VHH binders against Mechanosensory abnormality protein 6 (mec-6). Designs and how they scored, part 32

Target 1, 343 residues: Mechanosensory abnormality protein 6 (mec-6), of Caenorhabditis elegans (o01811)
Amino acid sequence: DLNKRVYNHTPGPCRVLTDNYKGTAGMTYVESQKRVYITLGYGRAHDLKTKTGIAFYKTNRTDGRSQQEMYDLIEMTINWNGYEYKKEFIPTGIDSYSSSNGRVLLYVINAHPNHQCIHFFQIVESSKLNHRKAICDPSFSSLQDIAVVGPDRLFVTNMAAFGRGWAQILEFSLQTGQGAVYYYDGSKLSTAASSLIAPTGIGYDAKRRILYVGSMIRESIFAYKVAKDTTLELLYEMMLLTSPIGVFVESKTGDIWIAAHPVIHESAWHYTHPENQNIHSPSQILRIRIQEEGNSWVTTEPYANDGATISASSSVVFTDEQMLIGSSFGRLLHCDLTHSYIT
Short names: E, the ipSAE of ESMFold2; O, the ipSAE of ESMFold2 at other seeds; V2, 0.75 times the mean of E and O plus 0.25 times the DockQ between their complexes.

## First folded at step 15 (VHH; framework vhh_7nfr_2)

Design N_58T (from J_50T with K58T; at its last look DockQ between E and O 0.96; V2 from the best seeds 0.64)
Fold by ESMFold2, look of step 15:
Formats: C-alpha cells, structure tokens, sequence
Structure N_58T (fold): chain B 343 residues (1-343), chain A 121 residues (1-121)
C-alpha cells in the first residue's frame, strides 16, 4: 500500500540528544554500567560528510548531574592498537557482553562499503575503547546487525548478496533470498541460516534462547530457537506489516522492541537521497509482548512520526522508563515514558 | 619479577573499619586494572573490587557495594581498599591482583601473598 499514512504520537515527552552526526544508527544497553552505547556516522557509508565514532548516554537520572548534563553524550576515544584500516570505520550494528569483574566487551559492525567487518572492542576506561581485532570475510557484503550470545560468540545478519546499487534493488524485487545469518563461535565463522530475504535487525532473548531476526522485505520478525550447539531452528514468523530495521529485546520481560519503516518506498527514496532535507522516511517503534509463543502476541506502537522529527528510525533501546530512538542518517531521540496508555 | 605486597589487615570488631594497602613493583602499575580478591576459610576466591588504570571507574561485588571503596595512587604505585561497616562475613584473606584486561585478556595473572582480615564479635 503506497498510500500509507503515519499518525504521529509519542509515549511521553521527547527531546533531541544529538543532531550533530549524520546517523545514530545502532545502540546497545549495558545494564552493569547503566549506559546506552550509540554508533555515530552511518551516513558516511552513503557518501555524507560526517564524523564517525561511538558515544554513550548515562541512563541513571539520580547520579547528581544537572538537568543539562543529564542528556549529554560522552564520546569514546579509540586506541586502535596499530590497526591499519581505522579510517575505514563506519560503525553501525552494535552489541555488548558484560563479562566478570566490571569487564565489558563491545562488538561493532563496520558498514564501510569496502571494509565490511566485525570489530571487537574492550571498554578499558570510562571513555576509552581498546580495539582488539577485526573479522572480515568475503561473504560479508551487506552486514546489518549483531546479537551476542556469549563472550566472542555472536550472530550477524547479512542482508543481501549485493551490498548496494541497482543489483541490490533487483535482488529485493525478485526476493531471491540471498541474505544470511552468520555465527562466530570465537574462532570460526559459519552460516547459521541461509536463503533469507533481506534480514536486518537481530535480537536475542537469553532466558528463552530465542533469536529474533527481522526481514525488511517480508515485513516480519522470524523467531529461531538457539540450540545448545548454536544451531538455529525456525519456530515461527510474526507478520508486522511494516519493515523492521532494528530489534531490541528486554532482558527482564522478553518484550521485543522494533524500529521500523512503515512506508518502504519512502525509506528507499530517503536512502538514495540522504542529504535532501525534503525527503523523509516515517519512523515507527513497535513493542511486542508474547502471550503464547508461536501463536499469539500483543503489538503496541509507542512512537510514530511521519519523518519530520526523526526519519528512518533504525534502532531502539528501552530501559527504566526511557526510550532512545536512533536513525540511519540523522538525530538521536530520547523519550520519557510517562502517563501513557502504551506502558 | 612482578611483586604485590598487601598490608593493613588485622582483627576488628563488627562495624569497624580497615584500610588495606598493596605495594606494587616490577611493572608499569598505571597501565593495569587492579583488583581485590578475598578467600574465606574453606571457600574459593571471591572477587571484591576492581579499579581502572587511571582510577576513573570502580566496580564492586554486590556483597560489599556501599561499604568498601577501592582507590589507587599511581605515583606511589599503591592500591587501597577502604573497608567500612565490616561484618563477620568479611573475614577472609584479601589478595591484591593484577588484571590483564588492558592487555586483552580476561584473567588475573599475579597475586600478592594476602593479608588476613578477621571480623570477630
């Protein structure tokens, strides 16, 4: 339906955390630190001039900071340890693993067209990352997102056989199923699921061992059981009737948050002309609460915007009555969930 | 070559306070995370607290959070643990440990000989 309309609403008061980067595409919440890490500068992968990097937002509202400081982003400095391709770093998909004794690992997808890799970082100071290694594989053509299931054990989505251009458009139009989910076991990369149609966001429910994978073209979320040997068994498909881009799973409830593009042709237009201030893609956030696994769920819509405030939402994090929304080429939003029918 | 030497332990009544020190030598102290680990009689070693190389972040086990404070002096190459509101459950040998995190490893590679802390009513 080319005539879809988006009716704007919010779950409470919202504000812009930053508008200084062309893209705030990926986010992960680290509960042990009460921080949301955000990847910055995805627009550079689409030829926009922007700084790239990683920053964090502190979610603790009672730590004595002023009202102004409460919404600050703190940029990380990266010690690349001599990595020769550091200037080809365009971070997007991100996830974390909180190890023992305060140790936290970050895993970041590099979306650079000529250097698609998974980068492994360690948080070694409040604002400092050490780069540990990069994994680059010839099969990485369109990496989108990452879900961590253990230390150095992770799943990644590769959306298409062609990384961009007319060939990718044709691939999607024919629904040829060239996407995949790859698994890295700490030493070797393998294919966990193949022949997928435009897999995008990915999220993991550790308590139930269920991996959720979005399909942009099918407008669905696929649920996979993760076996002890990390093989994937498809359980069911949740049809959303909107294109999922980012997936976030609440660790406490198992509720699934989706950053979605409800009008895919406007999203396609936005991605081809990201510098044009008059071309927007609507942004939508869904929350899915599973009632009976595989058979029933309740979907609510905490946020929707026609693209004027935030275009092409790509990620979402929810924690302690706060929701952050990232976008592929633009600003980062923060909303308080207050007295809302959605909560 | 690496040497860690704890001091400051002793006998204290419940509710009392102690300050542990750990003198470090044989390595660049300011380049490493440092931790306190304790071991009660008949039990395994239990992580207590960790501090980053500059001291800008500190981490605590839930059992000691709010009561213990870790600190470091990178000029004197000394690690500290300030223990307040001590309980009988805190009775243990306390070890100073060097963390290899800044080298890329999730492990402690050197420990001191330990200092005994006894909380007895």
Amino acid sequence: as target 1 above (343 residues)
Amino acid sequence: QVQLQESGGGLVQPGGSLRLSCAASGFTFSSYWMSWVRQAPGEGREWVSTITQSGDETYYADSVKGRFTIARDNVKNTLYLLMDSLKSDDTAVYYCARDRWTEGYEEFDYWGQGTQVTVSS
Scores: ipSAE 0.540, ipTM 0.831, lowest interface PAE 1.9, mean pLDDT 88
Fold by ESMFold2 at other seeds, look of step 15:
Structure N_58T (fold): chain B 343 residues (1-343), chain A 121 residues (1-121)
Amino acid sequence: as target 1 above (343 residues)
Amino acid sequence: QVQLQESGGGLVQPGGSLRLSCAASGFTFSSYWMSWVRQAPGEGREWVSTITQSGDETYYADSVKGRFTIARDNVKNTLYLLMDSLKSDDTAVYYCARDRWTEGYEEFDYWGQGTQVTVSS
């Protein structure tokens, strides 16, 4: 892995949507609204000075907006409804559920080192969220990502037993299986999978009822069948030879998009010195198209960068011939897909 | 006392247009999402359209998208449904409903009496 080189390429023209926040770590696509919601400010969890919040990008390029407005992010206003710890909110992992009649729910991980929780929001106007509740559990030590399987029913990844510091470093070095996938059924939290090695990104294919879970240390995606009672059955492992951080599943095709860190020691160095502009971590986006479940798939690489343009890619969304790339501490990129061999 | 009263229904030819109104009273109208729901003879209720409390977003069932327009007037406390390009399949009783979404619930808590729309030659 020490001799791994990253050769820069893009799927088409790319641009920076924002460079104003230290972190654009999580994204979810809400098809009914034609919007990508983005979490902002993950860098604050690593002591960077940045604003935090949630914004959206409108994916409909033919809605009559001007060229200046086409790439705008629209920030959400949050009605916290009296929630006491709103200033501890550092949003990262995010997913959504489109309920009935235009109703959309957002579920967001709070990555604050000392207050890790899952936050439940309702979208109540174009740019307004109502906070419903937060679920905070002592087992939440390193929450990474979230996948929704129904209204208030969700899986979350917890990467390690220790949230930070020397104990977590030792845990990863020994490759002990201290990570877990938790399941929240709307009232109770339970363990859906245990003894996992650094689970990170998580994505759900609702039509096929398959949950994909990344493992940063094993450089793999694990595919689980989600049973009717929401228990998980491991189907297979896809070895990627790169560290998956974010997972996005296209609802129409079932294609799997992965934001990955291809050089893990450079990623580790970047995370310990996120303020240093000279310490980069390469960014990579993979697309996996399943040919035969469990037996064959085709992997392409729509994007790769040595870290100079965007470091530590953490999330990806593809829709409407557009790809968005979020990063742990930096900018948000948008690319048009114009190369036919990519699509 | 919450009251919802629909009006504007009637007989119309295929391809025609119709405007439904719903007068609201007994609550702060501008604080709620509002919806139209219809029921054809012998069938269950079918959601038609929803509008947010300020009217800044609107949502439509696939069966009416592009043909119907929901609107509201928060000064007059009135909900509207403009129906264009009407088809025989649009024949139904149309109900105005108050949505509890802004209160945190996925339900309609008050309904009007309904207004009949009939599309026939």
Scores: ipSAE 0.519, ipTM 0.820, lowest interface PAE 2.0, mean pLDDT 88
ESMFold2 (binder alone), look of step 15: mean pLDDT 84; pTM 0.850

Design ctrl_S (from J_50T with W33S D99S W101S; at its last look DockQ between E and O 0.01; V2 from the best seeds 0.00; counts 0 for: pae E 24.7 > 2, placed apart)
Fold by ESMFold2, look of step 15:
Structure ctrl_S (fold): chain B 343 residues (1-343), chain A 121 residues (1-121)
Amino acid sequence: as target 1 above (343 residues)
Amino acid sequence: QVQLQESGGGLVQPGGSLRLSCAASGFTFSSYSMSWVRQAPGEGREWVSTITQSGDEKYYADSVKGRFTIARDNVKNTLYLLMDSLKSDDTAVYYCARSRSTEGYEEFDYWGQGTQVTVSS
């Protein structure tokens, strides 16, 4: 709606963790380490000059660090193990798997326009990633986000069948639904869902075996049951009336956090002209609490901004009364949550 | 150009009350969230309270919740902290701080010089 207005509010005090990168697009929480991993530099996929990489934020506020150290981001060093295309790495969608023996695996989408891949890492030592392999299938044209369901087993969203150019513009204009969810089983890639309309964020609730997939154009979250053989069966659609971009599922509660764009035409202008400092897209964070699966849920809005503080929110993580908000081309925010909230 | 000046500190008995003020100039006050932060001698800075641009949302540290009230007057460009039921643990220098904009990793970009609050046991 052209008359939609965003009324700014926060769930508590907020601060900028970084403004040094053109994009803080993806995040994942690793509970065993109390760390949020953040992908940096998505703007390079849109020809912005920026450093790219992966960093983490330590969520433990009582570990004895000073006030200045408490909000530090620590950049990861990547051991590429001879991977030929390391200089074309533009990390975006990210997720993790923690095994019972303490091994932590990290799975990252490379959003480079000409080298779309899924990269498999192991976290080693305090701040190092060992590259294990990459999957670079020809069907990958616009990978958006990734949800891990086991070691080296994952779903990934591809927003359009064609790349990010004119064909993608035509797809959105015609609402033809050329997006897909792909599944990687550890050895082979397959199509788990097809004919989707602009799939974006994806999140997995392991306890209930439900995969949530955002549709930017339909302004909805689709819930799929993940069968034992990993086939997907559509359960229901949650209409949000806002464009979901990132999805985060709390492991303990199953609550669903959505990073969303409430004004789609301002988002389109922002993605088309990310270099223009005067073009902003509102940022919105929703929290969905399922009361009865498929029948009722409560949606609240912990955060909203007209785009001046953070533009085009793309990811969200909630843990330990803290919320982090990433954005496609801009800054990373951290907020303390001081109260329970409903919208 | 940005100026923040605190006042209203002093010596107070336990259980007493104080009202701190922070006069702001050199920026559009109503466009920024404002906070109170305190520092006891030899300790790090501790966030106390934050109020949003319009004043419709107010946030407090657990240590002061129910005892302190933050307020702002966007016509007079003044931030307030109403402190009730004061304890000796509240003894500190209290600073008025403006929410940070795009400047590095620090969370507040401008600070006042502070005002001393002393609660005698």
Scores: ipSAE 0.000, ipTM 0.098, lowest interface PAE 24.7, mean pLDDT 82
Fold by ESMFold2 at other seeds, look of step 15:
Structure ctrl_S (fold): chain B 343 residues (1-343), chain A 121 residues (1-121)
Amino acid sequence: as target 1 above (343 residues)
Amino acid sequence: QVQLQESGGGLVQPGGSLRLSCAASGFTFSSYSMSWVRQAPGEGREWVSTITQSGDEKYYADSVKGRFTIARDNVKNTLYLLMDSLKSDDTAVYYCARSRSTEGYEEFDYWGQGTQVTVSS
């Protein structure tokens, strides 16, 4: 829509945590550690020159760090344990599992155009990842995001049959429904939902066993009930009238946070020309509070920007009165939230 | 002044068995989950197994499931790892570690000196 305008607003003071990478695409919150893990360098999948990796931000503001240290990102060291394709690693979608023994697992999508895989890591020591295994399947053409439902049990979105370029643009224009949600049960990969139109962000509400899947082209979130045998039953669609890219579900409240692109044609131009500094996509963050499942919910907009400060928001995390916003090709933003803005 | 001291390592032939022990002191042993972690030459550290405070729940890495058994004795403040059907790729230094799930966000906060396990013909 040519007439859509984005009016800039923030939920409180914001700052740039990093501008050193071409992309801060994915994030996950690990409550037991008070850390947000961020994937870095998605732009390399689109031929931008950038370093790739995984870092974390410490959310505990009372842990004795100085004001200068409060906003530090700490890069993780990856022990690949002899994995042959470690140089083809472009991390993007990420999620975590915290076990009862204090063990924390990270699951990371590799978006490398020639080596799309799901990588399984364990966090060890203060800042190290041990690579456990990778799952690479010929059907992985455009992996976007991942939602963990148990130890080594996860859903992943594959957005399109074509991974990039003009063929993908044509696919989206025709709305052919070539996307899928895949399920990994700990040993085997299967198709959990097929014929989807550009599935993107995915998030899981463990208490209610509901999986939320964004559709970029439909401008909607689809809610699926996850059965005991992990099959998916479509419950309903929440029409957002904005393109959801990232989904974050608060574990305590079940509130759904969405990183969205409100102007889809500007998003499309940005993704096809990520090197062009004159092409921006507005960034929007929505918060959805479910009042009655399937029938009623309240939507607020804690953040919106016309693309000047942050372009193409792709992920969001909220915790401890703090919000982080990641972007596909750009900077990572941190905002403090006031109660008046989000109530 | 947490101390963890491993013992019981050695040289064993493939298919053999070993029992590792870890003597703990300087903290309330029964209040913590305990883990075994190993490091092969030239590799990073790999989690092997974890046991909860009471010993009611036990967790294993896929590489050792069905072959290794973790146990603890909260009276003697000792952690054990029973290793059966040993393979050459089990060769590593094995560390006893205290797990941390509290503030500070480190998974393991104290480690022993390690004991060498070598599986060779």
Scores: ipSAE 0.000, ipTM 0.098, lowest interface PAE 23.1, mean pLDDT 83
ESMFold2 (binder alone), look of step 15: mean pLDDT 84; pTM 0.855

## First folded at step 16 (VHH; framework vhh_7nfr_2)

Design P_2K (from J_50T with R98K; at its last look DockQ between E and O 0.87; V2 from the best seeds 0.00; counts 0 for: pae O 4.3 > 2)
Fold by ESMFold2, look of step 16:
Structure P_2K (fold): chain B 343 residues (1-343), chain A 121 residues (1-121)
Amino acid sequence: as target 1 above (343 residues)
Amino acid sequence: QVQLQESGGGLVQPGGSLRLSCAASGFTFSSYWMSWVRQAPGEGREWVSTITQSGDEKYYADSVKGRFTIARDNVKNTLYLLMDSLKSDDTAVYYCAKDRWTEGYEEFDYWGQGTQVTVSS
């Protein structure tokens, strides 16, 4: 593990969309709007000075915007409707639900150490959100990511029993399996899977009804069948030999994109000292194409960086030959995919 | 009292064009998304198009994309639907609807009789 190397490569030309926030941790693609929504400021959960918020990137390259406007990141204004804890908002995991009439709901994990919640938003204008409600539960200690399976029906990952500190470090070192996947059915919260080892990224393939859950410590993706009654049945494990952090499932192909940390001890140093500009964690993006469910898949690596350009990749979105990469404490990247070996 | 009055319907040949209007009163028009819905004989209501409060976003059902254009005038409190390249499948009563999305509801208010659009021959 101490001898692992990362060799830099890209799927095509890349550029920085923003460098102004300490963290661009989570992303979701809303096809009806041709937008990628990005959560900003995760570093504030680790005592970094940064703004927090939600922004979007417009993916439609033919909508008449200038070349400079094509890469704009547009920040959302939030109407909190009097919500008491709005100052404790550190958005990270995000997903969405769209209806055919332009109505879009956003579901956002609040990673604030003292206010772990799921926030429910409505998109009500081009750049405006209305806060609907928050779900906060004492069991929420280290929420990581969220996968929407219907309106107000969600799976979320809780990575560990302890949210921070030496207790969490000990928990990971012993691999005690105290993580969980929770399910919210629109009214009540329940445990969908328990005794998991550091679950992180989560993604849902609605067409095949398969939920993919990353395990940071096992360096694997677990695939669960989502039954009609929404109970989870473990199908198989895909061993990656790299730590998955974010999972994105293409709705059209079912291909699985993974933001991963290939050198876990450098990731641990980076998360412990995010303020130190000389401590980097390599960033890796994998693409998995399922050929035979449970038996055969092809893995490619569209992006890898030793941490100098982007450190600690945490999320990925692919749409229309464009790939965006978010990071836990830093930059948001955009790449055009032009290399045939990854298509 | 909320009131919506649709107009501009009529008989049109296939490929023709028509412009619908909806005069709104009894509420703050500029604070709401507005929508067009239609109902063919013997069928349920079908969503056609939606426009945001300021008009900065417009949404269309797949069946009408590229052929219909929604617009609004917040000074005159009027909603429009410009229909081009009309097909026989577009024959329906068209209703203007106040969308309650900005109030946190996933429903429409309908306060008018609708306007008949018939595409024949």
Scores: ipSAE 0.294, ipTM 0.692, lowest interface PAE 3.1, mean pLDDT 87
Fold by ESMFold2 at other seeds, look of step 16:
Structure P_2K (fold): chain B 343 residues (1-343), chain A 121 residues (1-121)
Amino acid sequence: as target 1 above (343 residues)
Amino acid sequence: QVQLQESGGGLVQPGGSLRLSCAASGFTFSSYWMSWVRQAPGEGREWVSTITQSGDEKYYADSVKGRFTIARDNVKNTLYLLMDSLKSDDTAVYYCAKDRWTEGYEEFDYWGQGTQVTVSS
């Protein structure tokens, strides 16, 4: 539907945490630190002038900060340890692994068109990262998102064989199934699922060992059982009738939050003309509560916007009655949730 | 070259308190995470608590959360562990450890003799 309408609403009061970067594409919640880490500057992958980096938002409201400081975004300093391609770093998909002794690893997709890689970081101080290594593979053409299942063990989505342009458009039109989910076991990369149609967001429910993978073109979430040997078994498809871009799984409840584009052709125009202030893509956030795995679930829509306030929502985090929304080329939003049917 | 000297241990009754200190020298103390690790008789070493370079973040084992407090003084190059509400199973030798995490390793460096804590009625 070329004339699909989006009815704007919010789950409570919302505010802009930053508008200083062209893109706040990826987010991960680190519960042990009460922090949301955000990747900044995705627009550079589409030739927008912007600074790139990683920052965090502190979710703890009672840590003694003033009301003015409560919504500050704190930028990370990266020690690259001499990494040659640090200027080619355009961070997007992100996830983390925490141990009980305070050690946190951060895994970040580099979305640079010519240097698609997975970067491994250590959090060594409140605002400092040490770069450990990068994994780059010739098969990485359009890395989108990452889900961590253990220390240095992770799944990543690669959306298409062609990274952009008319070839990618033709690929999607023919539904050739050139996307994949790759698995890194700590030393070797392998294919965990192949012949996928535009896989995008990915999220892992560690308690239930279920990996959720979005498909932009099929407008669905695919649920995979992650076996003990980390092989994937497709369980079912949840048809959303909207294009999922980002997936966040609540660790305790298993509830699934989706950042979605309800009007895919407007999303396509926005991605091809990100510099044009008059071209927007509607932003939608869904929450899925599974009642019976594979059989029934309840879907709510905590947030929707026609693109004027936030365009092309790409990521979502929910914690402690707070929701953050990232976007491909724009601002980062924070909302308080006050509607009881969402909690 | 690197030296860590633990002190402040002793005999206490259950419910009592102790404050452990660790004097550090021979390395740039403020550049490293620091940890307390303990070893009960006949047992392996058990991680107790970790503090970041600036002290902004502090982490505790589940067995000691709410009872122990880690702190550091980067001017005096000293690490502390305040232990409250002590239990008999806290009886152990407590070691101060330089955490190699900031160098990219998951290991601890132990350089001192430790300090004995004995909780007995």
Scores: ipSAE 0.167, ipTM 0.627, lowest interface PAE 4.3, mean pLDDT 86
ESMFold2 (binder alone), look of step 16: mean pLDDT 80; pTM 0.814

Design P_2K59W (from J_50T with Y59W R98K; at its last look DockQ between E and O 0.45; V2 from the best seeds 0.00; counts 0 for: pae E 6.0 > 2)
Fold by ESMFold2, look of step 16:
Structure P_2K59W (fold): chain B 343 residues (1-343), chain A 121 residues (1-121)
Amino acid sequence: as target 1 above (343 residues)
Amino acid sequence: QVQLQESGGGLVQPGGSLRLSCAASGFTFSSYWMSWVRQAPGEGREWVSTITQSGDEKWYADSVKGRFTIARDNVKNTLYLLMDSLKSDDTAVYYCAKDRWTEGYEEFDYWGQGTQVTVSS
């Protein structure tokens, strides 16, 4: 919809966790630690001046912190172990694998225009990461997001054959379907799905073995069954009538949270001129609850903003009645969910 | 030479409490994660709890969460496990371990002889 209007609403009180970075694009929840990890600085991939890195937010509200400390972000220090291209690190898509014994692996997409890679980290201290390796493949042109299905086993979305510029605009206009989902099995990279139209966010429901993949141009979420051999079988399409960018799946309920851009042309203009603070892209968060057999669902909208408070929402996490919203070029929001009808 | 010496085990009734200690020497104790692992009769080893170098993060197996508390004293180079509300399922030999995750390895290292905990009604 070229002339869609967005009516602002929130699920409860909201606050800014940070606006110090040009981009808070990706997030993952690590339940064993009660932490949300956030990637910082995506705007550098679009020529904005910003520092990049990874930080976390502690979701436990009863750990004795003061009201002011409760909303702090803690920045991670990365031990790169001699990795040559550490200065070409623009983290965006992120996911994790954890056990109850405190061992957590983080998997992070590098969106640097000249170094599109998947980085593998170990959390080795409270605020330290140990870099294990990077997977960089010539087919990586516009990596968007990552979904972990096991230790070192993951799916990633590559949105288009061309990463940026006029070629990408032409690709989208023609709807050529040059996007893909790649699968890494721990040693080899392969194509899990091809000829996709602008795949973006990706999330995995481990209990149901369903992989959800957003399509920005089709304004839909595609659901794939993940077979035992990790091949994908398309099950159905959920038409959203809004452009999904980030996907988060609740581990206990299977509910699907989506960060979306409801007005695609304002989103395109914002991405072209991310430095212009008068150019906004509306931000929208959807929650989808799957009913019987995954063939019917209920959609609610916990958050919407015309872009004045947060522009171009790109990621969402929900846990412990808290919602975090990340954005492509701007601030990170935190909201308390106090409206019972959205749960 | 690296040494770990567990102590504090014994026989207790269900609902009772014990405090296990592990004296460490021969390495820089404060630089490593430390863990407790237990082995019940006829069973494999089960991870119980892990604590970071400074003690700012602690993790517990689901079977002991809420009942056990891990702690460390980096001045005395001692690891502790405070065990409350003990159940018969907690009967095992308890080992402390130097956790090599801090070095980027997945293995535990330098296990002592263990201390027996027996919960009997």
Scores: ipSAE 0.024, ipTM 0.478, lowest interface PAE 6.0, mean pLDDT 85
Fold by ESMFold2 at other seeds, look of step 16:
Structure P_2K59W (fold): chain B 343 residues (1-343), chain A 121 residues (1-121)
Amino acid sequence: as target 1 above (343 residues)
Amino acid sequence: QVQLQESGGGLVQPGGSLRLSCAASGFTFSSYWMSWVRQAPGEGREWVSTITQSGDEKWYADSVKGRFTIARDNVKNTLYLLMDSLKSDDTAVYYCAKDRWTEGYEEFDYWGQGTQVTVSS
């Protein structure tokens, strides 16, 4: 619908955490550290000039920092351990695994058009990453997002057979179902679900063992039961009537947060012309509360913007009455949640 | 030829203090996280504390938080555990361990015999 309108609203006061990168596409919350890790620079995958990297935001409001330091991002330094292709690193999808003794692993999708891989990092010291390895497979044509289910055990979405261009546009228009979810078991890569239509964001509810996978073209979230042998059983589809891009699952409640693009043709223009500041894609954040698994759920909309403040929202994290919103080519937003009826 | 030599254990009364030391050799001590692990009679090994390469972050098991302090001296290649307010439940053999986290593994490497700590009224 050419007359579709997005009515702006926020869950409370919002501020820009950074404008310094062309893209703040992926985020993961590490509860043991009270930190949100953010991937930076996705725009380089679309030929924009930008620095790439990983940073974190500290969510603890009682750690003694000044009010200005409270909103600082801390950039990570990466020890690549001699990895040959470090200059071809465009981080996007990210997730983590935490152990009780302070150990955290980060798993990051490299969205470089000619070097799509899954990178394995360990967090050492407060702001340093050690690169452990990369998994690069010829089937990785359009990696989007990652969900961790155990140490070195993870699911990734591959959106399409073609990574970009007119072929990908035609693929989406015909809904040929060339997307997949891949599973890495710690040693081997396999296909966990195939023939999917534009899978995008992915999130895992460890308590319920449910994997949520977004479909950009179907404007839906698919829920899969993750069996003990890690096979996927499709349970149901939640139709959103908006294109899900990022998925975040609250560990305590199981509530599902979704970064979505409500006007898909404006998203398509934004992705083909990311340098043009007159071409916006509206940004929407949904929160889904499951009332009865498979039968009913309640959807609320904590955030919506016509694209002027933040364009093409791609990721969301909620914790400690705070919400962060990342975007494909632009700024990172932080909002306080001050209205209980929104949450 | 990694070597870890624990020392400083002994017999103390409840509420007492001890300082454990672990002399390290045969590897680049400053490049690894280091940990203390203990084993009580008839029990499995229990993780006690971990410290990063530079010492900028430290972690403790809930059973010892606020009573134990881990430290390291990268010039002397020595790991320390200061134990205060000791209880009978702290009676164990204490082992110094090279934490394999820097190598991407969750395992600990043990090379010493440990040092006995006994807390008795």
Scores: ipSAE 0.078, ipTM 0.538, lowest interface PAE 5.1, mean pLDDT 86
ESMFold2 (binder alone), look of step 16: mean pLDDT 81; pTM 0.822

